# VH-VL binders against Large ribosomal subunit protein bL25 (rplY), part 3

Target 1, 192 residues: Large ribosomal subunit protein bL25 (rplY), of Marinomonas sp. (a6w1c8)
Amino acid sequence: MSLSINAVARTQEGKGASRRLRNEGLVPAVIYGGETAPVSISFKDNELLKAVGTPGFLTGLVEVTVEGKTEQVLVKALQRHPSTGAVMHMDLQRAQADKAITTRVPLSFINAAQSEGVSKQGGRLTVESKLAEVRCLPANLPEVLTVDVIKGQLDQIFHLSDVILPEGVELVSLLKGEDHDQPIARIGKSKR

## First folded at step 1 (VH-VL)

Design Ca17 (framework fv_cosibelimab)
Fold by ESMFold2-Fast, scan of step 1:
Structure Ca17 (fold): chain C 192 residues (1-192), chain A 126 residues (1-126), chain B 112 residues (1-112)
Amino acid sequence: as target 1 above (192 residues)
Amino acid sequence: EVQLVQSGAEVKKPGSSVKVSCKASGGTFSSYAISWVRQAPGQGLEWMGVIIPIFGTANYAQKFQGRVTITADESTSTAYMELSSLRSEDTAVYYCARDSEYQVTESGYEYAFDIWGQGTLVTVSS
Amino acid sequence: NFMLTQPHSVSESPGKTVTISCTRSSGSIASNYVQWYQQRPGSAPTTVIYEDNQRPSGVPDRFSGSIDSSSNSASLTISGLKTEDEADYYCQSYDSSTDYVVFGGGTKLTVL
């Protein structure tokens, strides 16, 4: 996907400046990492609200344009207002073509309805993890990771090792050893 | 509304450890910082440390470094504070508190607490 | 690390105004936000002022906060004092150099 958002550079940092920005409907953020100094920026809250609601914005690479310069970044953290859901602050890390990034990617479970466990054995797919932590170069970052449950039987448990990995993508948990192959979904009896 | 609910009172012997839980209900958990603050009988508030679950980072006050560990389980929206090598002077009410907003600087965050847990009394006696 | 110094106690009559100070020992008080918490006996603290002078929803406008650079202090002002205002009040700021939360020693407010 190709997601982009415009930002305005901030030259003044500090509590007074950040407080004023939020009052004006602007969200403070910082771009850091790579070979250049951190840059303080702000987003218009209405534009940012639309962006964060777009699939892939919080998990994928985002193009941020500030003063005519576009950088590829990854959203590393955000803070939301408890009652409004508005973004209060964001940390954005610069992507470098030759440096691995670590982020969370959505898991997509396919073919559950066609599995024998669901279609023939009265089971239902229960998803226990919706995200997986990956490590890869920016160019290799997938939009989703797929788990194919077509061969699932009743009572089958699916683990991180069942995820279909594109070339160049590693699952962080599996780098710690096979005893960290955590369950991510199961086909269980429909309640009851 | 969001609420922080802590585990119940504990009585511990000197030299033991205690682990207090703080469960968030009714709102988001991972993107907020959770601090632990204690208060000895008749004394003021003392900050122990903080965890920011989404960053995977924890920071501790120097006085408690080596004795305190703050962890979080995002799947259960629960933060934990474990204090080891307990002494009688560790008798206190322990609070968890959620940061309503943080301001990022090059070196860290500024914390403002909007929600406090009800407190957990830990008594250390022999 | 810097310290925040509050008076141990203050007292005032119902209907009057009281001001509680919070003085920073080193560095400017304006360098970091100041929050104020109210704690009644047997209860957890609650926030009455955040970010120097902002009131949370539900806190009456009798409570206000300010910063005074000349004394290097923050102040909590409570006007129209009521008996339910009796509590301990704590100021809190942040030390960016250590990444530490700093609390003042607390002030006992008595309404007589």
Scores: ipSAE 0.000, ipTM 0.452, lowest interface PAE 13.3, mean pLDDT 80

Design Ca20 (framework fv_cosibelimab)
Fold by ESMFold2-Fast, scan of step 1:
Structure Ca20 (fold): chain C 192 residues (1-192), chain A 123 residues (1-123), chain B 112 residues (1-112)
Amino acid sequence: as target 1 above (192 residues)
Amino acid sequence: EVQLVQSGAEVKKPGSSVKVSCKASGGTFSSYAISWVRQAPGQGLEWMGVIIPIFGTANYAQKFQGRVTITADESTSTAYMELSSLRSEDTAVYYCARDFTEYEYGSDYFDYWGQGTLVTVSS
Amino acid sequence: NFMLTQPHSVSESPGKTVTISCTRSSGSIASNYVQWYQQRPGSAPTTVIYEDNQRPSGVPDRFSGSIDSSSNSASLTISGLKTEDEADYYCQSYDSSTDYVVFGGGTKLTVL
């Protein structure tokens, strides 16, 4: 789902110390990339905390509105306080329609209960990876990637190559070669 | 570990220009402000201007506007300061210095300094 | 536009405490952070105090900073003075109206 957050512009040169900004309940961030000049912005800490807790905010496209202008961005980096986990800084990269993006997409495993391994052989599906790193154009970014485990047997291991890929979507690990086809789930013994 | 390494000493004639380089190694280059600060023999520190490489825009102290140009090359992690129409009063050690806070300058301290470049302007 | 004014020189004996002032000519000293730099002959400056009163890792706790809004000044205080503390000291702040970094004129500290 489309996520949005409001931000306020900062003077890119000399607005003031980031620590002073955080004492006012504001989190500094920067939007960069694309054809438009980079901009320094800040988010209200409580609004950012809610947004970061929303599924898809850190992995998908986000709409940021600054002074009435809305842009689509990806969260490329964020710095958290070591003990509190509070967001201290955020890097946001503009999405361009003709340029591939790299981000992580949730994995959904379907038909486990109907598999031979679970239904007849006393196994249970154990998910080892909940996300996969994808490369695609922004328009092709899926909300979720599915893995169909219907044909799974007891002791079956599912790998990244078992992910059902939409048109225009690549798995970054598989671009490095078949040696990087990592396990993502298993049907294992339920310790019966 | 972050280091700023500047180009070597220069001797210039009045009316010429000089371009001093400041190469950063270690850490992130593009998001940190790089200021240029000079010090004439026996005198104090004088701020000349700044660039934040990722933004590509520079700001200059009024005294140097029209004579100084600060640029950055992100591909080589190098900042440059070019001073034109040199006068004998421009004889100084020129320092580059990195602002501690990403994406900002002046509100915090300079955490790393270059070793300095002596520019001598003589007739 | 403002200027930061420091005494040209201060001197004190080893083991004693010295204070160097930095006075802002217009606008409040508290409106922007003040930093302090130490410079020994032939060397680039190094930070001894940042954000008014914070000390970088490796700087002895003998160094401290403070702000006095009533005198519109910042101060660097060095206690338990040692001969290696001999150096020039510069305060630095920021002028939000011009977006300029402003340095004080510098203070030569002599330890006798």
Scores: ipSAE 0.000, ipTM 0.474, lowest interface PAE 13.5, mean pLDDT 83

Design Ca3 (framework fv_cosibelimab)
Fold by ESMFold2-Fast, scan of step 1:
Order: C-alpha cells, then sequence, then structure tokens
Structure Ca3 (fold): chain C 192 residues (1-192), chain A 123 residues (1-123), chain B 112 residues (1-112)
C-alpha cells in the first residue's frame, strides 16, 4: 500500500509555538516547494514514529493529507532529539511530476560474499558511502541503488560509476565530471 | 554543495559591539541549525549559541547570555552573531557551523564550518 | 552542565596507533552522542567522527570512535599514523535538555 500520513494545518506560529506543540505530543513540520506557499503542519508523534519506522518513508515519496488535500512529498530533512531520538521537526518538499528532484538514496552492495576478493582472497567489503545523491523525476526515484561487487578482487576500490542506475536516474557527482567519481567501497584484507 | 562564508576581520574598541555574518550557499538554509563557536588565540573551541530558524528559536551558552544575539535572515540565507560590550578577552576567531539533520539516519552533527572571522578587541 | 576532559597533548611516531580520550564529568557518556573534530593550524575544524563511531564520507577508515561506559569516556583512535594527521582534536557532545553544545578542551597531536 501507498505510504501515507495525516497532518493538521497550523494557523499561528511564534517563537514558542513549536516547543508547545512538542509538549502536546505533536511534531511540527513544513511542506514547501512548488509554486504554492509553504504550509506549516503538525503530526501526532505516535503516528509519525510508526511512519518513520516504515521502510521507504524517509527515502521515497510519501502522501501527506492536510485538510482533505493530499500531496506527494519527499522528506528532505528531519531533526531528532540528541539523546532520545524522538523526531522534533520535519521538512517536506513537494514533488512536481515534471520537475527533477535532488535527494540522497541508500546504496546496497550485493554479492560481496560470492566475489573472489572475499570468498577466495581473504578480503572483506568495507562500505565508505552509504548514500548517493541522485537527480531524477519523482516517478523515477528509486528506493535503493545497487552496487554489484561480484567481480571484485582483493584491494579493489568501487566508485560511484559502479552504481547500477535505473532509467532516468543520474548521479549528481558524475554530472560534474569524472573527477568527481568518489570511492564508495573497497575489498580489503580481513582484520584478525 | 554547501559552503558557509563569513564576513571579514574586524578591529573593535572595548565597550563596542561586533556583528559577524555567515552566508550559506548550495542548500536550503532554513532546514538547518547554525551554531556560533569562538576560539581565542591558542585556546580551545567555545560554543556561544545556536539559531534554529525553522523553530524561530535561539539558545545561548550561559557565559554569553545578555551579550550575544544570534539571528537569521532566511531571504538571504545568512545567520548573524552580534556580541556587545566587547572586552579584550573577546579577541578570537569566530566560526559559524551548520548542524546537519541526516534524513536516513535521523542523526545530527556539525557537518560544515565557516572559514572563521578574526575579531580583535584593542584600545 | 557537564565538562568533557581531554589530554592536552599526545605524541606518536608515523605508522603507529594513537588514542585520544574524552571523559564526561557528570552523567553518562552514553546519554548523548559524541562527535570528533580535527583542526589543523590556520584552518577551521572538520568532522572526522560523528554519533560516537560514524565516519563522514571521505574520512579514512584509520579513524575510529568508541564509547566506554565503565570509564565514562569516548575515544578517538587513529591507526597507521601519518604526518598530515598532526592537528588539534576536539570531542563534542550535547546536553539534550536544551541543545547545549559542550566541547572538550582539545588535544594537540604531534607526529614525529
Amino acid sequence: as target 1 above (192 residues)
Amino acid sequence: EVQLVQSGAEVKKPGSSVKVSCKASGGTFSDYAISWVRQAPGQGLEWMGVIIPIFDTANYAQKFQGRVTITADESTSTAYMELSSLRSEDTAVYYCARESYEVLTGDYYFDYWGQGTLVTVSS
Amino acid sequence: NFMLTQPHSVSESPGKTVTISCTRSSGSIASNYVQWYQQRPGSAPTTVIYEDNQRPSGVPDRFSGSIDSSSNSASLTISGLKTEDEADYYCQSYDSSNHYVVFGGGTKLTVL
């Protein structure tokens, strides 16, 4: 099923408004972007906690319903309490079907155990980047980007150019040139 | 790519005020908290305060309460730190630093720092 | 509020491993995340470790962080020490009750 969450519009704001909301079990958030003005909203903290724990909520498109109107948004940022991990604020960017979005997508490294570097040469995969910055239309936003390390040998370094890109998805760093093809993982000697 | 660019060095007299700017480029300014940290010559890092624009909230270290004011102008993506009643002990490099909110992990830390602004207080 | 205490200086030879401690004066070190910053002379600090033990992209795996609740301390460990690692290192944590930032006093690392 589609990832969705209900929110309530906030009418008035002031210096203490967000702290008061959090004391009442509400999490302030803002929907912004597109051609319409930003909208201040709030989520119930228990509903938001459940939603944030759902795979794809923080990395994919989410439907937010405010006053009966549903919009597709991307979670651009969230602030957590340093010690409790509770969500204190969220920034939600409106998705427009005809405009490219820039966001960060998790990298998944597959077939490390089956590679010669790991299975036969005593190496282990060390992941240096967990995320890649992508540019694509909202409809093309992947939930994960795959790096296939099956052909990896001992001491091999994998770069952003090794990422398997779906149709319509570009890596922002590679759009700037090949000299921005940063390392993302390596097969190095196993620690004993 | 994000960069924090601070205003240039200042020389001030005791008792005056200084206002240092920190302009963010390459990112959405209002998404992030901006802290101010100073470092006197040969000394360690000392936190002064933070502005969290999305919450319209500023918080200050006890030592600086009443003398420091941190503000933000979202339209210019610029944070400001104003320190009043300057003393010779306020001679320091002043840094702005961005507190990141990592969407996928829900974690935060200082991810970018400004280049620093030297403020010299002398008669 | 609490204090974070670091040794003033540490020194070690190239290729060796060095560990810098950061001890919390009150409350548990594990109650709040600990970050580590590197500052070379004439430069602004940069982050080498965040959230106790995470490395930002581009930081070598020679840098690692850990928490030891028994000594109420965080540690930054740098293995395979290189001359470019010469810098001041600062630990930092939060007082989560009000977003108060606390820095350690800093440790000067000399590589000789």
Scores: ipSAE 0.005, ipTM 0.450, lowest interface PAE 11.5, mean pLDDT 81

Design Ca7 (framework fv_cosibelimab)
Fold by ESMFold2-Fast, scan of step 1:
Structure Ca7 (fold): chain C 192 residues (1-192), chain A 125 residues (1-125), chain B 112 residues (1-112)
Amino acid sequence: as target 1 above (192 residues)
Amino acid sequence: EVQLVQSGAEVKKPGSSVKVSCKASGGTFSSYAISWVRQAPGQGLEWMGVIIPIFGTANYAQKFQGRVTITADESTSTAYMELSSLRSEDTAVYYCARDTYYYDSSGYDEYFDYWGQGTLVTVSS
Amino acid sequence: NFMLTQPHSVSESPGKTVTISCTRSSGSIASNYVQWYQQRPGSAPTTVIYEDNQRPSGVPDRFSGSIDSSSNSASLTISGLKTEDEADYYCQSYDSSTDYVVFGGGTKLTVL
């Protein structure tokens, strides 16, 4: 499942072009980074609205197609209208095969119902963090990170160090030291 | 609430270099260009150059080519202007200003929307 | 490459209207937007007009901008002059061929 969106290249010779684009239902954006020159582009506002509402668009790699050429980018900044919340501009950074990227990846907790803490000890899984910040090369970016809670007992707390890491993926918090191993879920006694 | 805060006044000797900082607060630093403009005592505004952090590029007025370097540190939202080989004629107030034009893909109107408070650099023996 | 030329000084009485011109030496004044900045003694400049005729939030409607292609100039007009309007005024445009910011020489406005 690759997220993708089409864009149109644009040229600005004098200032005022961005105002005209907004009036035409187009959202200006720029693709920058890597070894190639920045490219000014625009998105149709209705297509961009659908894309922004799609899980992973603001956190993962996005394929942008401009004049038949596709590039992988990350959304680095999003500017919204102060009163309407409409997207006014986007900053898109090119992903390079040999350069590490940082982004947030969803956490998936599996086997809670099969754990002794839940099945035999009357506990329930409470998720405290739904995302984890990762550092990896673009090719190694996972769609989801898994936490297996099958061996969980009642009152057990799961931390970032319990996340199953694919090859080449690091958790940014753990790079800061062992004191940054944050709780992400727990099996607590049901209050029901 | 957007503010550009510059470093304090400096007194320098001829032949030395000065580095002035401009810290942006309250806004998105990388979404705008930062221009540097100076004003000698009793004189007009003189554009020195611009840094476009999102592109990692800088452009300088011809008069300052080879003497001025403008840089940006996105992690601290700070732009810097370094002027070398100082002469007495470089005595001036140096301003940083947020420049919407050089962020040509923006959606915002073209102008210098916020100015720093200015940094007086005095070059004397 | 072009220059923007302003009168060195202009003066007028409180309550009257004053106009400050900004003339482009080569190429059309309409080729690029013109901004106007106000600078009071001891202060940083502030924008009073951008994109030929737009006002930033907080700038009174007494300030207006225009361009005149026949004289190849932009103008800043201040009506209902107040003593607080006494300042230096600078026009500014962009040279698309160089990507340079171009300032006019500045006009000292004295309110009588």
Scores: ipSAE 0.000, ipTM 0.488, lowest interface PAE 11.7, mean pLDDT 82

Design Ca9 (framework fv_cosibelimab)
Fold by ESMFold2-Fast, scan of step 1:
Structure Ca9 (fold): chain C 192 residues (1-192), chain A 123 residues (1-123), chain B 112 residues (1-112)
Amino acid sequence: as target 1 above (192 residues)
Amino acid sequence: EVQLVQSGAEVKKPGSSVKVSCKASGGTFSDYAISWVRQAPGQGLEWMGVIIPIFDTANYAQKFQGRVTITADESTSTAYMELSSLRSEDTAVYYCAREGYSSGWYEDAFDIWGQGTLVTVSS
Amino acid sequence: NFMLTQPHSVSESPGKTVTISCTRSSGSIASNYVQWYQQRPGSAPTTVIYEDNQRPSGVPDRFSGSIDSSSNSASLTISGLKTEDEADYYCQSYDSSNHYVVFGGGTKLTVL
């Protein structure tokens, strides 16, 4: 299912103007990347609040319509107000069918309760990383990456190399070498 | 607390290049833009460019286009600034600075500054 | 593409109030936030004001910032001047058209 949201083009006015837009219930954002120049836009805060609450909006491809033109983008960065959690700014990266994109995808840990470490050894799965950075063509972007911990023993540490990768998907950290195979979860003794 | 720790002073010959490092000690910098700012003796602050690690992108002031390259290694929380084709007028203290107050990658205030690296270009 | 213009120097006696201006050459001063940095001799700059008028933790309330659209300028005001306030002060804003950080030329504050 395609996710979509409408936006209004705005003059590039900087943070001072952005502060005034927020006072009027508008959230500033920028669309960048691809062959065309960055475009400053704004969203209505009520529409954006519903959109960011929709599964897949922050992690998948989104259609943004500006002045009747629709583009596919990724939400690359999201800035929230520290006290209210309200979205203050968004950075959106254009997707091109023939160009690899880099984005963060949620990690799902399966079969923890069935593992020997949890079921027989009194351990508990502790997740240290909830997201992994991937590189792939837009058509190959997964909604989730799976880590199967079924064979986990007590004190076992799981790393990025334990992630099950679909066709055409690479982990950015692993492209940088073996010393970037960071821990993502462990089965440890119960927390207390 | 997070601090930006820069590499030590360097003396270089005209025509050579210099690469200065800036390491975030006590934390990471991947969620922040890191700018490089220089200051020639007795002169003001001059912005050179910025790296925005989350976008894998850098932007450079027009004066330094073609001579400066700013890179980042998120695994070691270190940013680098390399300036090539050095001239005597490149003698300056070079600072890295983090844009961290407003959590904005493009339009933010500098909340943490490195201690500075003196680069002297002579003889 | 704009410049920020500051006076080259200002001076005032201890206990008095001083104001340093920062004027934008084109476009509205209010279109982007203005920050102020303090640099003592031999030291890296530190932030005294961010987002026009906000003080970082630890900066005394003697420091304040303001924006004046009629003169297209930002101002840093320091009241109750102390000798440790003697420093160079830089204003800084942002050019949204090219995503450049723009510094003013700096003002040397002397406390006599």
Scores: ipSAE 0.005, ipTM 0.458, lowest interface PAE 12.7, mean pLDDT 82

Design Cb3 (framework fv_cosibelimab)
Fold by ESMFold2-Fast, scan of step 1:
Structure Cb3 (fold): chain C 192 residues (1-192), chain A 123 residues (1-123), chain B 112 residues (1-112)
Amino acid sequence: as target 1 above (192 residues)
Amino acid sequence: EVQLVQSGAEVKKPGSSVKVSCKASGGTFSSYAISWVRQAPGQGLEWMGVIIPIFGTANYAQKFQGRVTITADESTSTAYMELSSLRSEDTAVYYCAKSLRYFDWSKGAFDIWGQGTLVTVSS
Amino acid sequence: NFMLTQPHSVSESPGKTVTISCTRSSGSIASNYVQWYQQRPGSAPTTVIYEDNQRPSGVPDRFSGSIDSSSNSASLTISGLKTEDEADYYCQSYDSSNHYVVFGGGTKLTVL
């Protein structure tokens, strides 16, 4: 799910400006990419904290409104305070309709409880990867990628190639060859 | 820790283009920005533009807008500056210079400089 | 865009103190950081002062920087002047409105 967040343009990058902003409860960020110059912005730290905690904010398209103009962006980098974990800086890349983007999308494993491996063979689904790196046009970016484990048996291992891919979506690892078809989940013996 | 090594001197004819390279070693290439600064013989320093490799974004001085292209190749940790439609007044030493961090390119110093590349434009 | 104006040349005797000014033509000098670079003949510039008044590791404490908002200028001060300080000095700041790095015209320091 794409999110919307308001930002304020920063016209000044003066001495101590970033620390001054953080003292005022503002988090500096930059919007870059596309055919236009980078724009320095800031977010209210309470709004940003709420947004960052929302599924899809760090992995999906985000709508940022600056001075009444809304742009679609991806979070490409996030700097956190080493001890508090508070967001100190963000890098946001503009999405262009005709240019492929690379980002990580959550994996959803469905029908585990209904699989023979779990329901009849005493197995349990263990998820080894919660995200997959995808390449697609912005319009084709899914909110989630599904792995259907309904036919799973005890000791079955699921790989990236088991992910159900929507049209226009590629898995970056699989573009490098079958040797990069990494395990993402397994139905293993439950320690009853 | 970080070193910037530039390509060798070039002699070009008016109207041609030149592409100067700046190879970085040490540190993380995507963590900083690289600016290009030129200096004509006996003249001062003139900022041409900056590339922020992590973003693939470049910003240019108005004087060079439309003539300069600054790019980066993260796989080789190399930045490039290409200047087109060369004139005799483009004869200068061209420097690449690193900011400490990519988001400090506008407020911080250039902490590491390349050795410079002399570009001579003559008929 | 604004200009940073420096004197073309300054000279002083060894052991004395010299000050090089850098004046901003429009907007406040204090609104953006000022850096100072030293360039000897045949060499790339090196930083002697960053962020108004900070010294890089290896730069002697006889180099100092300051900002004077009343004159809208930054200053580089070199005390205990030595012959090896003879060089061109450039100030540099940033134009936030146009997103450009601005250099001063440079000052030739002669130690005589």
Scores: ipSAE 0.000, ipTM 0.434, lowest interface PAE 18.2, mean pLDDT 84

Design Cb6 (framework fv_cosibelimab)
Fold by ESMFold2-Fast, scan of step 1:
Structure Cb6 (fold): chain C 192 residues (1-192), chain A 124 residues (1-124), chain B 112 residues (1-112)
Amino acid sequence: as target 1 above (192 residues)
Amino acid sequence: EVQLVQSGAEVKKPGSSVKVSCKASGGTFSSYAISWVRQAPGQGLEWMGVIIPIFGTANYAQKFQGRVTITADESTSTAYMELSSLRSEDTAVYYCARSKYYDFWSGTRYFDYWGQGTLVTVSS
Amino acid sequence: NFMLTQPHSVSESPGKTVTISCTRSSGSIASNYVQWYQQRPGSAPTTVIYEDNQRPSGVPDRFSGSIDSSSNSASLTISGLKTEDEADYYCQSYDSSNHYVVFGGGTKLTVL
């Protein structure tokens, strides 16, 4: 099931409108894309704070309900206050069932402790990339991509091509060619 | 086609302020970020800040915080950069540049279009 | 925060190949995309490479980009050098921690 959040439609737009909303404990956002006009909305700051803290909210499909109507969106931009980190603005792109989307999906590295590099050779896994950019239809969007490092030896470098891809999911970097097979993790010597 | 057109050259006295405009034509204005980048004579490119018009908010390089303000008017597809308390070392060509803002982690993508530049001269 | 370091200048003869490096001071160069811009005197910069190694329409295939995690650097390679390639070249990336666009110091390419 998709992650969900309620929003309220807003007609207040222009200079100063966002500051007024934040004074009321509301965070302005815009839903755009698809075949319909952009819609200005706002979220309650306490509900948004909880949602943003939920795994997958910033990387996966989210159901937004506005005035009883629900649509699926991706978080495309998130603006935070420079000093407080509070969410100030959010850009949400409509997902269309027949159009490929691009987004960043978390990478999960499994079996590091069981690898020979870690268990026998005094190494430790160092993660260089925590996210990978994927292209897929919305229905095929995974919540996580797995990298199995079980066969890793000391000084082994893992690349994007080592990611286990579900059906219908492709890595944007690998569409560009072999020299974009960037390193994502390595097993290096641990200083004990 | 997409084009960024900036306002004309300015000559300012120390202590004054300058406001440079950047008008975008063609394409979708609201879904793009507009950055301001300056270049002092004979020097490299220096990023000053960015505005994401769809949010109406901006982010500034630490060096310019407190002196620079970047704004956007979506109705006219125009971004503005105002620099206050001008000093002689602010003499530079100021560029606006457009980029697609994808998400929190990828940030500002490549600058696909640049304005022609605006020379701001600060002299007494 | 990180810095991008480029050589101040490089020189090469027409027809030969030149490579310009861009080294990231902290964090992995591969964690964010790298762009390359060309600037001729009196002109605004133009993009020659975006997202590590992609070419915009109209940029000849003599221009290529690459990432080397071992040296923590990106490289712009220009083969078959022509006199019109003489320009300043800037690399650019993004710092996700502060949301800053980061430019390298620039490299002056002289074609002699």
Scores: ipSAE 0.000, ipTM 0.446, lowest interface PAE 16.8, mean pLDDT 82

